# Designs tried in a protein design chat: VH-VL binders against Chromophore lyase CpcT/CpeT (cpcT). Part 34

Target 1, 201 residues: Chromophore lyase CpcT/CpeT (cpcT), of Paulinella chromatophora (Freshwater filose amoeba) (b1x536)
Amino acid sequence: MSASLSQLVHQLSARFNNQQQAFDNPPLYAHIVVNCRPLVHLLPGSLLIEQSYAMDPLKPYRIRVLRAQTRDEKLIIFSYSLSDEQKYWGSVYEPERMLKIEEKDLQAIEGCNYIVRKKNSNFIGEVEPGCRCLVDRKGVTTYIVSKFELTNKGEMRTLDRGHNPVTHEQLWGSLGGVFEFNRTTDFSKEIPYDWIEEWKK
Below, E stands for the ipSAE of ESMFold2; O stands for the ipSAE of OpenDDE; V2 stands for 0.75 times the mean of E and O plus 0.25 times the DockQ between their complexes.

## First folded at step 17 (VH-VL; framework fv_dargistotug)

Design w5 (from w1 with heavy chain Y101F; at its last look DockQ between E and O 0.62; V2 from the best seeds 0.73)
Fold by OpenDDE, look of step 17:
Order: sequence, then C-alpha cells, then structure tokens
Structure w5 (fold): chain C 201 residues (1-201), chain A 120 residues (1-120), chain B 106 residues (1-106)
Amino acid sequence: as target 1 above (201 residues)
Amino acid sequence: QVQLVQSGSELKKPGASVKVSCKASGYTFTSYDMNWVRQAPGQGLEWMGWINPRTGDTTYAQGFTGRFVFSLDTSVSTAYLQISSLKAEDTAVYYCARGFFGGYEEFDYWGQGTLVTVSS
Amino acid sequence: DIQLTQSPSFLSASVGDRVTITCRASQGIDYYLAWYQQKPGKAPKLLIYYASTLQSGVPSRFSGSGSGTEFTLTISSLQPEDFATYYCQQYNNWPTFGGGTKVEIK
C-alpha cells in the first residue's frame, strides 16, 4: 500500500491538458488545464490542484489542496479548501508562492474525499459515497459526483457531475461526458525525499 | 441523448453463427467501455465480458471464451458480438451496455437487446 | 466470482407501500454496487450506483444504502410504474448480478 501511495502521488504530480479533445470537439469540451503540484513544505502527500481554462491559466475556476494518504488499507485523497484562496491563484506556476500556504490555511471539505482503488495498473478515484460533497455553482448548491482515472501512461480521465441535494437530479455535467487529459509536465521530481521515506514505513 | 441500438432478432440452427451489432450514438464511442450481458428466457442477467473501444482490448468472462468474439467498427461507433457453433443453450437476449472507464463499472445505458433463438 | 444473493425473490406490495430489497455479497465489495430495474421485454435500467448514488432521471423515492457485504434498495412509496424485477450488480470484481427480486402487485 505504501508503494501504491507513492505511485499515486507521483502520477498525480503533473500538469494535465485536454487540448486534443477540445480541439477535436470544441462544442462539447472546453480546453482545460489541471495542475497538481506537490506542496513540499506540508505534510506528505499534499498537492495543490488548480483547474483552469487554458485561455486563462492564472485564474483557476477551482483550487484545492489534496492530500493522499492511506487509511484502513485504503488510498484516500483528502480534499481541502484554502482560506483566502484567491491569493494563491496561479501559484502552481510560481513555486515560491506555494510555499506561503500553511497547514492552518487548509479547511477540510466534508464529504469530498476521494476513495482510490487500483485496477488494471491504473488508479481510479471517486468522491466518497453519501452525496455529501456540496458545492455552490452559479448560486445553486449541488453535490458532486466525480470520478477520475490515472493511467500508467500518463493519461487522466475525469467525469464530474452535479446533483440536486434534495431531488438528486443531475443539474450539471459535461455534454460530452468524460474529459480526457494528457500529461504535459511532470512535477513528480519535486516530491520530497522525506515523503518517500515516510511512505516506506 | 445516449442511445445503443442493437440489431434485430435472430433465428439460427445449431452449429450456425450469429453476429449481433450494437450501434452507439450521443456520446464519444471510444471514451466508454462496451459490455455484453446475456439473459436466458426467464432467467437473470449474466455478464459476458467487455471490449475497450479505444484500445480494442477484450475481456471474456468465464464460460464465454472461444465461441464468443467481441469486435468493433469505430468508424460507425458499433460494437459486435459474434457467437459461433451455436447451441440451444445460447438462446437468450443479448444486451450491449455502456460502462465507464477504468474497468468493470455500472452500466448506465443499455441496448434494447437482441433475441437469439437457436432451434432445430 | 462474487455471488450476490437477493432477498426476497418475490415481493407483493401495494401502491404507496415502502419496499425494501436486500442484496448480500459473498465477500466485501466496498461500495461498488448498482441496482437495476427491468420490466418485461425491456432492457435493465440503472437506478443506483456506488451503493447510494441515484442515476440521473431516477425518482427520489428510490434510495440505496449499505457497504461491504450488505446492501439495500428502498422504494419509499411504491408507484404503479415500479412493479418490475430489480437486480443488484457488483463491480468490485468481474461484474456479477443478483438473482433478481420481482415486485408484484398485491
């Protein structure tokens, strides 16, 4: 499991882009850039994740801190919001700014952790069950149904949907369905040695 | 909207072959897996296996190796199930069902089913 | 393979009734359990996946719960269109289905 955790964090530590998908089908897919970069000064497994439109990479429409850990023989990615998050927008492009993020700035998001499993040498993560991961989008509260796959080839696939917390009706999601990303930049070499040693225990 | 449309009912004799088609529309064909599920008359559902439209990789469930072949024509977003050397016990409704990436998952959309009857 | 046992196999109920169907797995499947509804001559319809997530378009009277080896499908108030056969399906391993539960009108 420790090896899997290390592998998961290594594979997550990257910049992803769905340029090809967006190019092939502009009406169905926006051009998205996802940055997951290690927060080397925080607890092991900490990653800053920024999701942006490619046309405006310094203004993410979503910014979170993810922390991959093992719990009860399972891989869990804990999700945190950032206090005053706007000051960290685009910091994935400026590592020195990332260093300003402190543990006290992290707020756990209830129900928004990912349960990760390994299948066919790939990692599959899903928001934990219970329909509790609430998010406000354009003034409407929904719970997130989210799934991702990380392949050993550097590919990432995602599927995100929002559902009404009361009726459970799907209110938003991509028209095309699955987003398909390719790894464009590797940040895994930034993973601190101390993290790796910790995971070996 | 997502649709899976299968070919029509088939009546075959033992020893013959049949090829069932499943045409997908309303989504990116190569972004989802295609599963095949069998249902004998008055019986439950039985997973037969799946094919990855993106890679062409196939996986057959136990009991569905040899005579059962999954194939694709991605140019027309169609999956195929071929059964050779048909037997009476192959009489069933065969469904194609879309699955999500990552392997075996839930099946969110189904074809209408194709009845294959094997009789002398 | 993982075996799923549904209970009951047959259930008679009236419109408005609360209906509960159980699915038990031969081994732990975490939350990777789906429920389907099938009407005669029709393909199965996905109702719930990931043990408790409602498929889009499915009425909120349907709910799923459970984890590990025991799961439950609940219809809070049975409607006329709900008389059908229900199947559970696990996808923690190679997919397998339960034997089905036929909900009939009393």
Scores: ipSAE 0.749, ipTM 0.918, lowest interface PAE 1.0, mean pLDDT 94
Fold by ESMFold2, look of step 17:
Parts: structure tokens; sequence; C-alpha cells
Structure w5 (fold): chain C 201 residues (1-201), chain A 120 residues (1-120), chain B 106 residues (1-106)
């Protein structure tokens, strides 16, 4: 499982965008950039993720810390929010600012971890069961149903939907459909070798 | 608004071939994988395999190698199941079913089914 | 292949009854289980996925529970439109279906 965890973190450690999809389908898809970059000073598997519109890359609409780990022979990506998020906007482009993120700044997000399976050299992931990953969208609280697939060729497909926590009706996520990203910048060489060595044990 | 519309019923003799179509609408065809599921009369459901519309790669369940071929035409958002050398035991309803991770997940939308009857 | 055994294979119930259907897997499948409803001549309809998550548009009288090797589908107050055959399906690996549970009018 250590080899699968290392591979997962390597494949996550990148900048992705859906430029081809956005330009081929302008009325349907915004042009999104996803940056996911190792936080080398934090616990093994820690990644800073920033999601932004391509027009405004220094003002992400979502910034989080992920921590990929093996638990009970399962691959799990733990999700954390940051205290004072705006302080760290754009830091994914500036490694010296990333180093200022400390463990005390991280707050676990209840119910928002991803359970990951490796299938045919690809990773497929889903938010954990329980309908407890709550996201406020357009003034309404929803639980997120979220899926991703990462291929060994740097392709990433994502599907996100929001549902009413009481009725389970889908409230958002149908418009635009599945986002299809390609890897454009590789951050995997920044993964500390001591993380890789620790995972071999 | 997602719909999977399949071609009509077929009555065939043993040894013939049939091609069942499944036309998708209401979503981006290439964003999801397409599965095929068989149900013999009065019987349960049996997964046959899937096709990945992004790569054209196919996966066939045990027992469905050889005479069963999945294909697709992305220009018309249509998946196909071709069965050659038909046998009486192939009499069944054949469903297409959508999956985001191919066969590694639930099937959220199904075609209405195509009855293929093979009799002498 | 992961085998799924449903019980009972058949049950008779009245409108308003609480109905429970069990699905047992031959090996652990974590939470990767779905439930479908199928009426005669119709395609299966997804009710529950990820063991307990209700599909959008499905009435709240349907619920699912379980993990690992034992799962249940519950209909809290059976309605006339609920008389159908119910199937479980695992997707921890290549999917397999249970044999079905036919629910009919007593």
Amino acid sequence: as target 1 above (201 residues)
Amino acid sequence: QVQLVQSGSELKKPGASVKVSCKASGYTFTSYDMNWVRQAPGQGLEWMGWINPRTGDTTYAQGFTGRFVFSLDTSVSTAYLQISSLKAEDTAVYYCARGFFGGYEEFDYWGQGTLVTVSS
Amino acid sequence: DIQLTQSPSFLSASVGDRVTITCRASQGIDYYLAWYQQKPGKAPKLLIYYASTLQSGVPSRFSGSGSGTEFTLTISSLQPEDFATYYCQQYNNWPTFGGGTKVEIK
C-alpha cells in the first residue's frame, strides 16, 4: 500500500486546468485552475490546494490543506480548512509563503475526507459516506457528493453535486457537468524523500 | 433530463447477429462510462462489462468474452452492444447503464432495455 | 467474484408495513453497495448508493444501512407503488447483483 500512497501523492502534486474543455465548450464550463502542492514542512502527505478561475489565479475561490494517508489498508485524503484563509491566497505560487502554514492553522473538516481506491493504475475517490460534508452555496446549506478520477497520464475528472440535507434533492452541480483537467505543471519532484522513505516502512 | 434510449426489440434465429444501440442525452457523453447489463426472462441482473468513451477501452465480465462486443460513436452520443452467433440462452433484456467509474460504482441511469429473443 | 445473497427472496406485505430486506456479501465490501427497485417490464431504478445515501428523487421512506458484509434496505411505511423486486449491487470490485427480493401484496 506504501507504493500506492506514494503514487497518489505524486499524481496529486500538480497544477491542473480544464482549458481544452473550457475553450471547446464556453457556455458550459468556466476555465478553472487547480494547484496542489506539497507542504514539505508538515506531516507526510500534506498538500496545499488552491482552486481558482484562470482569470483570477491569486484569488482562489477555495483553499484547503489535504493530507493523504493509509489507514487500515485504505487510502484516505483528510481535508482541512485554514484559519484566516485570505492570508494564504496565492501562496501555492510562492513556496516561502507556504512554509508559514503551521499545523495549528489546520482545522479538520467534519465528514469531508475522501476514500480512495486504486483501480487499473488509476485512483478513484469519493467523499466519505454519511452525507456530512456541508457546503454553504447560494445561501443554502448542502451536503456535497464529490468524486474524482486521476489517471497515470495526468488526467483528472471531477464531479461535484450539492444536496439538501433533509430531502436529499440535488440543488446544484448538474450545470456544466463533469470537469476534465489536464496536468500542466508538475510539483511531484518537491515531495520530500523522507516522506517516501517513511511510507516504505 | 439524463436519458438513455435503446433500440427496439429483436427477434432472431440461432446463429444470427444483433446490434443494440443506446443513445445518450442530457449529459456530456464522454464524461461517463457505459455499462451493459443482461436480464434473462424471470431472472436477476448480470453485469456484462463496460466501455470507456474517452479511450475506447473495453472491459468484459467473465463469460462475455468472444461473442459480445461493445463499441460507440461519440459523434451521436451512442453506445452499441453487438452479439454474434446468437444462442437461445442469449434471450434476455439488455440494458445500458451509466457509471462515472465504469463498473466500480452504482448505475444512476439506465436505458429502457432491449428485448432480444432467440428462437428456432 | 463477490457473491451477494439477498434474504428473503420473496415477501408478502400490506400497505403501511415496515419492510426490511437483507443483502450479505461473501467478503468485505466496505460501503460500496447500492439498492435498486425494478417493476415488471421496467428498467431498474437506483434507490440507495454508498450503503446509506438516498438517491435524489427517492422518497424518504426508503433507507439503507450496513457496512462490510451485511446491509439492509428498509421501507418504513410500504406504499402501493413500492410493490416491486429489489436488488442489491456491490461495486467494491467488478459489480455483482443479489438474486432479488420480490415484494408483493398480501
Scores: ipSAE 0.789, ipTM 0.905, lowest interface PAE 1.3, mean pLDDT 91
ESMFold2 (binder alone), look of step 17: mean pLDDT 92; pTM 0.941

Design w6 (from p6 with heavy chain S102G; at its last look DockQ between E and O 0.72; V2 from the best seeds 0.00; counts 0 for: pae E 2.4 > 2)
Fold by OpenDDE, look of step 17:
Structure w6 (fold): chain C 201 residues (1-201), chain A 120 residues (1-120), chain B 106 residues (1-106)
Amino acid sequence: as target 1 above (201 residues)
Amino acid sequence: QVQLVQSGSELKKPGASVKVSCKASGYTFTSYDMNWVRQAPGQGLEWMGWINPRTGDTTYAQGFTGRFVFSLDTSVSTAYLQISSLKAEDTAVYYCARGWFGGYEEFDYWGQGTLVTVSS
Amino acid sequence: DIQLTQSPSFLSASVGDRVTITCRASQGIDYYLAWYQQKPGKAPKLLIYYASTLQSGVPSRFSGSGSGTEFTLTISSLQPEDFATYYCQQYNNWPTFGGGTKVEIK
């Protein structure tokens, strides 16, 4: 499991882009850039994730800290919000700014952790069940139904949907369905040696 | 809207072959897996296997190897199920069903089913 | 293969009734369990996946719960259109279905 955790963090540590998909089908898919970069000064498995439109990469529409860990022999990615998150927008492009993030700035988001399983050589993650991952979008509260796949080839696929907490009706999500990303930049070399050693225990 | 439209009912004799088609629309065909599920008359559902439209990789469930072949024509977003050397016990409704990416998942959209009747 | 046992196989109920169907797995399947509704001559329709997530368009009277080896589908208030056969399906491993539960009018 420790090996899987290490592998998961390595594969997550990257910049992803769905440029080809967006160019092929502009009406169905926005051009998105996902940056997931190790927060080397925080606890092992900590990653800053920023999701942005390619046209405005320094203004993410979503910024979180993810922390991949093992719990009860399972891979879990814990999700955290950042206090005063705007001060960290675009910091994935400025590592020195990332260092300003402290543990005290992280707020756990209940119900928004990912349960990760390994299938073949790929990782599949899903937001934990229970319909508890609440987010506000355009003034409407929804719970997130989210899934991702990471391949050993550097590909990432995601499927995100928002549902009404009361009626459970889907309120938002891609008409095309799955977003398909390619790895454009590798941040895995930034993973601290101390993390790797910790995972070997 | 997502739709899976299957070919019409088939009546075959034992030993013959049949090829059922499943045409997908309303989504990116290569972004989802296509599963095949069998249902004998008055019986439950039985997963037969799946094909990955992106890679062409196939997986057949136990009991569905040999005579059962999944194939694709991605140019027309169509999946096919071919059954050779048909037997009476192959009489069933065959469904194509879309699965999420990544492997074994739930099936969110189904074809209307194709009845294959094998009778002498 | 993972075997799923549904209970009951048959259920007679009236409109307005609370209906509960159970699905038991031969081994742990975490939350990777789906529920389908099938009417005669029609394809199965996905109701719930990931044990408790409602498929889009499914009425909120349907709910799923459970984890590990015990799962339940609940219809809070049975409607006329709900008389059908219901199947559970696991996808923790190669997909397998339960034997089905036929909900018929009392």
Scores: ipSAE 0.693, ipTM 0.903, lowest interface PAE 1.2, mean pLDDT 94
Fold by ESMFold2, look of step 17:
Structure w6 (fold): chain C 201 residues (1-201), chain A 120 residues (1-120), chain B 106 residues (1-106)
Amino acid sequence: as target 1 above (201 residues)
Amino acid sequence: QVQLVQSGSELKKPGASVKVSCKASGYTFTSYDMNWVRQAPGQGLEWMGWINPRTGDTTYAQGFTGRFVFSLDTSVSTAYLQISSLKAEDTAVYYCARGWFGGYEEFDYWGQGTLVTVSS
Amino acid sequence: DIQLTQSPSFLSASVGDRVTITCRASQGIDYYLAWYQQKPGKAPKLLIYYASTLQSGVPSRFSGSGSGTEFTLTISSLQPEDFATYYCQQYNNWPTFGGGTKVEIK
């Protein structure tokens, strides 16, 4: 399992974009950049993730801290929000600003962790069961159904949908809305050696 | 709106072949795997296998190797099931069903089914 | 292959009854279980996935629970349109289906 955790963090540590998909399907897919980069000064497995429109990369629509760990022989990605999020927008491009993020700034987002399976050479993740990962959008509370696949070839596919917590009706997320990202920048060499050694224990 | 529309019922004699089509609409065909499920008259559901439209890879369940062939034409968003050397025991309704990770997922949309009847 | 055993195979019930169907897996499948409803002459319809998550458009009288090897589909107050056959399906590995539970009018 420790080798799978190291591989998961390596494959997550990248910049991705869906430029080909967005170019080929302008009415259907926005052009999005996802940056996921090690927070080397925090606990092992910590990653800063910023999701932005490609035309406005310094104003992400979502910023979070992830922490990949093994728990009970399972791969889990824990999700954290940041206190004062806007202060850290764009820091994924500026390592000195990333270093200012401290453990005290992280707030666990209950119900929003991902349970990850390794199948063949790919990782498949899904938000934990219970429909408890809540996001307010335009005054309406939804729970997120979120799935991803990471391939060993640097591909990332994501499916995100928001549902009414009472009726379970899908309120947002396109019906065919699988986002197809390719890896464009590798951050895996930034992973601290002591994280890798800790995972071998 | 996601739809899977299958070809019409078939009446065949033993030894013949049949090709069932499943045309997808309302989603990106190559983003989801296509599964085939058989239901013999009065019986339960039996997974036959899947095809990955992104790679062309196929997996066949035990008992469905040989005479059963999955294929696809991505230009028209259509999956196919071909059954050769038909036997009476092949009489069943055949469903296509959409899955995310080659059967490592639930099947959220199903075709209406195609009845294949094999009799002498 | 992971075998799924459904209990009961047949269930006779009246409108308004609480109905419980059990699916047991031959080995642990965590939460990777789905439930389907099939009416005569129709394709199966997904009701529940990930053990307990309702598919969009499914009435809230349906619920799922369980993890590991034991799973339950519950219909809190049976309606006339709920008389059907119900199947569980696991997707922790190559998919397999339970044998089905036919819910009939008493």
Scores: ipSAE 0.577, ipTM 0.827, lowest interface PAE 2.4, mean pLDDT 90
ESMFold2 (binder alone), look of step 17: mean pLDDT 92; pTM 0.942

Design w7 (from w1 with heavy chain G103D; at its last look DockQ between E and O 0.62; V2 from the best seeds 0.00; counts 0 for: pae E 2.8 > 2)
Fold by ESMFold2, look of step 17:
Structure w7 (fold): chain C 201 residues (1-201), chain A 120 residues (1-120), chain B 106 residues (1-106)
Amino acid sequence: as target 1 above (201 residues)
Amino acid sequence: QVQLVQSGSELKKPGASVKVSCKASGYTFTSYDMNWVRQAPGQGLEWMGWINPRTGDTTYAQGFTGRFVFSLDTSVSTAYLQISSLKAEDTAVYYCARGFYGDYEEFDYWGQGTLVTVSS
Amino acid sequence: DIQLTQSPSFLSASVGDRVTITCRASQGIDYYLAWYQQKPGKAPKLLIYYASTLQSGVPSRFSGSGSGTEFTLTISSLQPEDFATYYCQQYNNWPTFGGGTKVEIK
């Protein structure tokens, strides 16, 4: 399991974009960049994630801290919000600004962790059960259904939908829409050796 | 309006081959994996395996690693199941079913099924 | 592989009844369990996945519960269109299906 956790963090530690999909389907898919980069000074497995439109990379529409861990023989990605999010926008491009993020700035987001399974050479992940990951969009509260697949070749596919918490009706997200990303920048060399050693315990 | 439309019923003799088609519409064909599920008359459901439309890679469940072949034509958003050397025990309804990961997954949309009957 | 046992294999019920169907796994599958409805001559229809998450467009009278090895599908007030065969399916590994539960008119 420690080898799978290390592999997961290595494969997550990258910049991804869906440029091929967006350019082949401009009316249907926005060009999105996902940066996921180690927070080397925080607890093992901590990653800063910023999601942005490619034309506006310094104004992410989502910024979070993830923490990949093994719990009860399962791979789990814990999700945290940041106090004062705008202060940290674009930090994923500036390592010195990333170092300013402290553990006290992190707030756990209940119900929004990802349960991850290793499937051959791929990782598949899904938001924990219970329909408890609540997000507001356009003034409406929804729970998120979110899935990803991450291959050892640097491909990432994501599916995100929002549902009414009472009726379970899908309120946003394309019914058949899947974002298809490729790895464009590798951040895995930034993973501290100490994290790998800690995971072997 | 996701739809999976399968080819019509087939009546075959033992030793023949059959090719069942499953045409997808209402979504990007390569974004989801395609599974095949068998239901013999009066019996339950049996997963046969899946094919990855992005790579063409296949996985076959135990018992389906010989005469059963999955294939694709992405230009027409169609998956195929070919069964060679048909036997009487191959008489069943064959379904295609969509999954996000392929195996290790629930199936959110199904084709209407194709009855293959094998008799002498 | 992981075997699923459904109980009962058939069940007679009236419109308005509360119906409960159980699915037991031969080993722990966490919450990776789905429920399907199949009407005669039709393909299965997904009702519930992840043990308890209702598929979009499925009436709220359907609910699922359980984890590990024991799971339950409940129909809180049976409607005429609910007379069908119900299957559980696990996906903790390669998919396997339960034997089915036929819900008939009493």
Scores: ipSAE 0.592, ipTM 0.855, lowest interface PAE 2.8, mean pLDDT 90
Fold by OpenDDE, look of step 17:
Structure w7 (fold): chain C 201 residues (1-201), chain A 120 residues (1-120), chain B 106 residues (1-106)
Amino acid sequence: as target 1 above (201 residues)
Amino acid sequence: QVQLVQSGSELKKPGASVKVSCKASGYTFTSYDMNWVRQAPGQGLEWMGWINPRTGDTTYAQGFTGRFVFSLDTSVSTAYLQISSLKAEDTAVYYCARGFYGDYEEFDYWGQGTLVTVSS
Amino acid sequence: DIQLTQSPSFLSASVGDRVTITCRASQGIDYYLAWYQQKPGKAPKLLIYYASTLQSGVPSRFSGSGSGTEFTLTISSLQPEDFATYYCQQYNNWPTFGGGTKVEIK
């Protein structure tokens, strides 16, 4: 599991975009950039994740800290929000700004952790069950249904949906289907050695 | 909206072949796997396997190898199930069902089903 | 293969009743369990997936719970349109279905 955890964090540590998909099908898919970069000064497995439209990469529509860990012999990605998160927007492009993030700035988001399983050489993660991952979007509260797949070939597939907490009707999400990302930048070399050593224990 | 529309009922004799079609619409055809599920009259559901519309890769469940062939025509977003050397026990409703690409998943959308009756 | 055992096979109930259907797996399947509703002559309809996530458009009277090897589908207040056959399905491994539970009018 330690090896899998290391592998998961390595594969997550990257910049992804779905440029080809967006160009091929503009009506169905927005051009999205996902940055997932190690927070090297925080606890092992910590990653800053920013999701932005490609046209405005410094203004993420979603920013979180993810922390990949093993719990009960399972891979879990814990999700955290950031206090005063706007001051960290675009920080994935400025590592020195990322260093300003402290553990005290992280607030765990209940119900928003990912349960990750390894299938073949790929990782598949899903938001934990229970319809508890609540988020506000455009003034509307929804719970997130989210699934991702990471391949060892540098590909990421995601399926994100927002549902009404009462009626469970889908209010937003992929209309055309799965978003398909390709890795454009590798941040895995930034993973601290002490993280790797910790995972070997 | 997502739709899976299957071809009509078939009546065949033993030893014949049948090809059932499943036309998908309302989503990116190559972003989801297509599964096939069989249901004999008055019986439960039985997963037959799946085909990856992107790669064409197929996986057949145990008991559905040999005479059962999944195929595609991606140009028209259609999946096909061919059954050769039909037997009486092949009499069933056959469903196509969408699943998450590259993984075992629940089936969120189903075709209306195609009844294949094999009778002498 | 993973076997799913549903209980009961048949259930008689009245409108307004609380109905619970159980699905047991022969081995651990974590949360990878779905529930379907099927009416005569129709294709199955997805109700719940990932053990407890409701499919879009499914009434809130439906709920799923469980993990590992035991799962339950609950209808808090049975409605006339809920009389049907219900199936559980696991997708932790090659998909398999339970034998079904027919909910009939008492």
Scores: ipSAE 0.584, ipTM 0.876, lowest interface PAE 1.3, mean pLDDT 94
ESMFold2 (binder alone), look of step 17: mean pLDDT 92; pTM 0.940

Design w8 (from w1 with heavy chain G103S; at its last look DockQ between E and O 0.68; V2 from the best seeds 0.00; counts 0 for: pae E 2.2 > 2)
Fold by ESMFold2, look of step 17:
Structure w8 (fold): chain C 201 residues (1-201), chain A 120 residues (1-120), chain B 106 residues (1-106)
Amino acid sequence: as target 1 above (201 residues)
Amino acid sequence: QVQLVQSGSELKKPGASVKVSCKASGYTFTSYDMNWVRQAPGQGLEWMGWINPRTGDTTYAQGFTGRFVFSLDTSVSTAYLQISSLKAEDTAVYYCARGFYGSYEEFDYWGQGTLVTVSS
Amino acid sequence: DIQLTQSPSFLSASVGDRVTITCRASQGIDYYLAWYQQKPGKAPKLLIYYASTLQSGVPSRFSGSGSGTEFTLTISSLQPEDFATYYCQQYNNWPTFGGGTKVEIK
């Protein structure tokens, strides 16, 4: 499992872009950039993730801290929100600002962790069971169905949808459904060697 | 609306071949993997394998590695199951079913099924 | 392969009854279990996935529970339209299905 955790963090530590999909399908897919970058001063496995439209990379529509760990013999990505999120927008492009994020700024988002399995050399992950990852949209509470596949070739597919917690009907999500990203920048060399050594113990 | 529409019932003699189609609509065909599931008359469900429309890679369950061939035509969003050298034991309803992670998840949408009858 | 054993194989119940169907796995499958309803001449219909998540459009009288090796589908108040065969399916690895449970309404 320690080798799989290291692989997962290496493969997550990148910039991803769906440019091919967006340009091939302009009315259906927004052009999205996903930056996922090690927070080297925090606990092992910590990553800053910013998701933005390519036209406005410094104003992400989602900013989170992830922490990949092995827990109870499972591979889990814990999700954290940041206190005062807007203060940190664009930090993924500015390592000195990333260093200002502290453990006290992280707030666990109950029910929104990802359970990850390694299958056929790929990682597949989905939000933990129980329909507990809640987001309010348009004045209505939804639970998130979120799935990803990360290939050993740097391809990433994601599916995100919101559902009514009572009827389970889909209330929002991409018209085409699945976003398809390619790895465009590698941040894996920033992973502290100390993290890798701790995972081997 | 997601739909998987399969070709019609087939009546065949032993030794013949059949090709079942499964046309997808309402989603990006290459974004999901396609599975095939067999159900003999009055029996339970049996997974046959899957095909990845992004790579063309196939996996066949034990017992389905010889006469059964999965294929695709992405230009018309269609998956195919071909069965050669038909035997009476191949009489069944054949379903296509989609999955996001190939075979490592639930099948949220199914085709209506294609009855293949092999009669001596 | 991971074997799934459903019990009972057959049951009869009256409208309004609570019905419970169990599915046991030959090894741990965490929460990677789905339940399907199949009526004669029709394709299976996904009811529940991830052990307990209700599929869109499925009545709330259906619920699922369990993890690891033991799972349960419950119909809290059986309706006439619930006559069907119910299958569990695991997807922790290559999928396998349970043998089915036929539910007849008296």
Scores: ipSAE 0.656, ipTM 0.867, lowest interface PAE 2.2, mean pLDDT 90
Fold by OpenDDE, look of step 17:
Structure w8 (fold): chain C 201 residues (1-201), chain A 120 residues (1-120), chain B 106 residues (1-106)
Amino acid sequence: as target 1 above (201 residues)
Amino acid sequence: QVQLVQSGSELKKPGASVKVSCKASGYTFTSYDMNWVRQAPGQGLEWMGWINPRTGDTTYAQGFTGRFVFSLDTSVSTAYLQISSLKAEDTAVYYCARGFYGSYEEFDYWGQGTLVTVSS
Amino acid sequence: DIQLTQSPSFLSASVGDRVTITCRASQGIDYYLAWYQQKPGKAPKLLIYYASTLQSGVPSRFSGSGSGTEFTLTISSLQPEDFATYYCQQYNNWPTFGGGTKVEIK
C-alpha cells in the first residue's frame, strides 16, 4: 500500500491539460488546466491543486490542498480548503508563494475526501459516498459527485457533477461527459525524499 | 441527451449467426466503455463483457468467449455484438450499456434491448 | 466471481408502503454497488450507484445504503409506477447482478 501511495502521489504531481478535447469539441468542453504540485514543506502527500480555464491560468475557479494518505489499508485523498485562498491563486506557477501556505491555513472539507482504488495499473478516485461534499456554485448549493482516473501513461479522466442536496437532481456537469486530460508537466521530481522514506515505513 | 439505440429483433436457426448493433449518441463515444448484458426470458441480468471504443480492447466474461465477438464502427458511434453458431440457449434479450471508460462502473444508460430468438 | 443475493425475491406491497430490499455480497465490495429498476419489456434503469448516490432524475423516495457486504434499497413511499423488478449490481470486480426482487401490488 505504501508503494501504491507513492505511485499515486507521483502520478498526481503534474500539470494536466485537455487542450485536444477542447479544440476538438469546443461547445462541449472548456479548455481546462489542472495543476497539482507538491507542497514540499507540509506533511507527506500534500499537494496544491488549482483548476483554471486555460485562458486565465492565474485565476483558478477551484483551489484546494489535497493530501494523499493510507487509512485502514485504503488510499484516501483528503481535501482541504485554504483560508484566504485568493492570496494563493496561481501559486502553482510560483513555488516560493506555495511555501507561504501553512498547516494552519488548511481547513478540512467535510465529505469531500476521495476514496482511491487501483485497477490494473490505473488509479480511480471518487468522492466518498454520502452526498456530503457541498459546494456553492453560482449561488446554488450542490453536492459533488466526482470521479477521476489516472493512467500510468500520464492521462487523467474526470467526471464531475453537482446535485441538488434535497432532490438529488443533477444541476451541473459536462454535457459531453468525461473530461480527458494529458500530462503536460511533471512535478513528481519535487516530491521530497523525506516523504518517500516515510511511505516506505 | 444520451441515447443507445439497438437493432431490431432477430429470429435465427441453430448454427446461424447474428449481429446486433448499438448506436450511441449524445456523448463522446470514445470516452465510455460499451458493455453487453444478456437476459434470458424470465431470468436475471448477466454481464457479457465490454469493449473500449477508444482502444478497441475487449474483455469477455466467463462463458462468453469464442462465439461472442464485440466490435466497433467509431465513425458512426456504433458497437456490435456478433454471436456465431447460435444455440437455443442463446435466446435472450441483449442490451448494450454505457460504463465509465477503463474501469468497472455502473451502467448509466442502456439500449432498448434486442431480442434474439434461436429456434429450429 | 462475486455473488449477490437479493432478498426477498418477491415482495407484495401497497401504494404508500415503505419497501426495503436487501443485497448481500459474497465478499466485500466497499461501496461499489448499484441498483436498477426494470419494468416488463424495458431495459433496466439505473437508480442508485456508489451504494447511495441517486442517479439524476430518480425520485428522492429512492435511497440506498450499506457498505462492505450488505446493502439496502429503500422506497420510502411506494408509488404506482414503482411496481417493477429491482436488481443490485456490484462493480468492485467483474460486474455481477443479484437475482432480482419483484415488487408487485398487494
Scores: ipSAE 0.668, ipTM 0.900, lowest interface PAE 1.2, mean pLDDT 94
ESMFold2 (binder alone), look of step 17: mean pLDDT 92; pTM 0.941

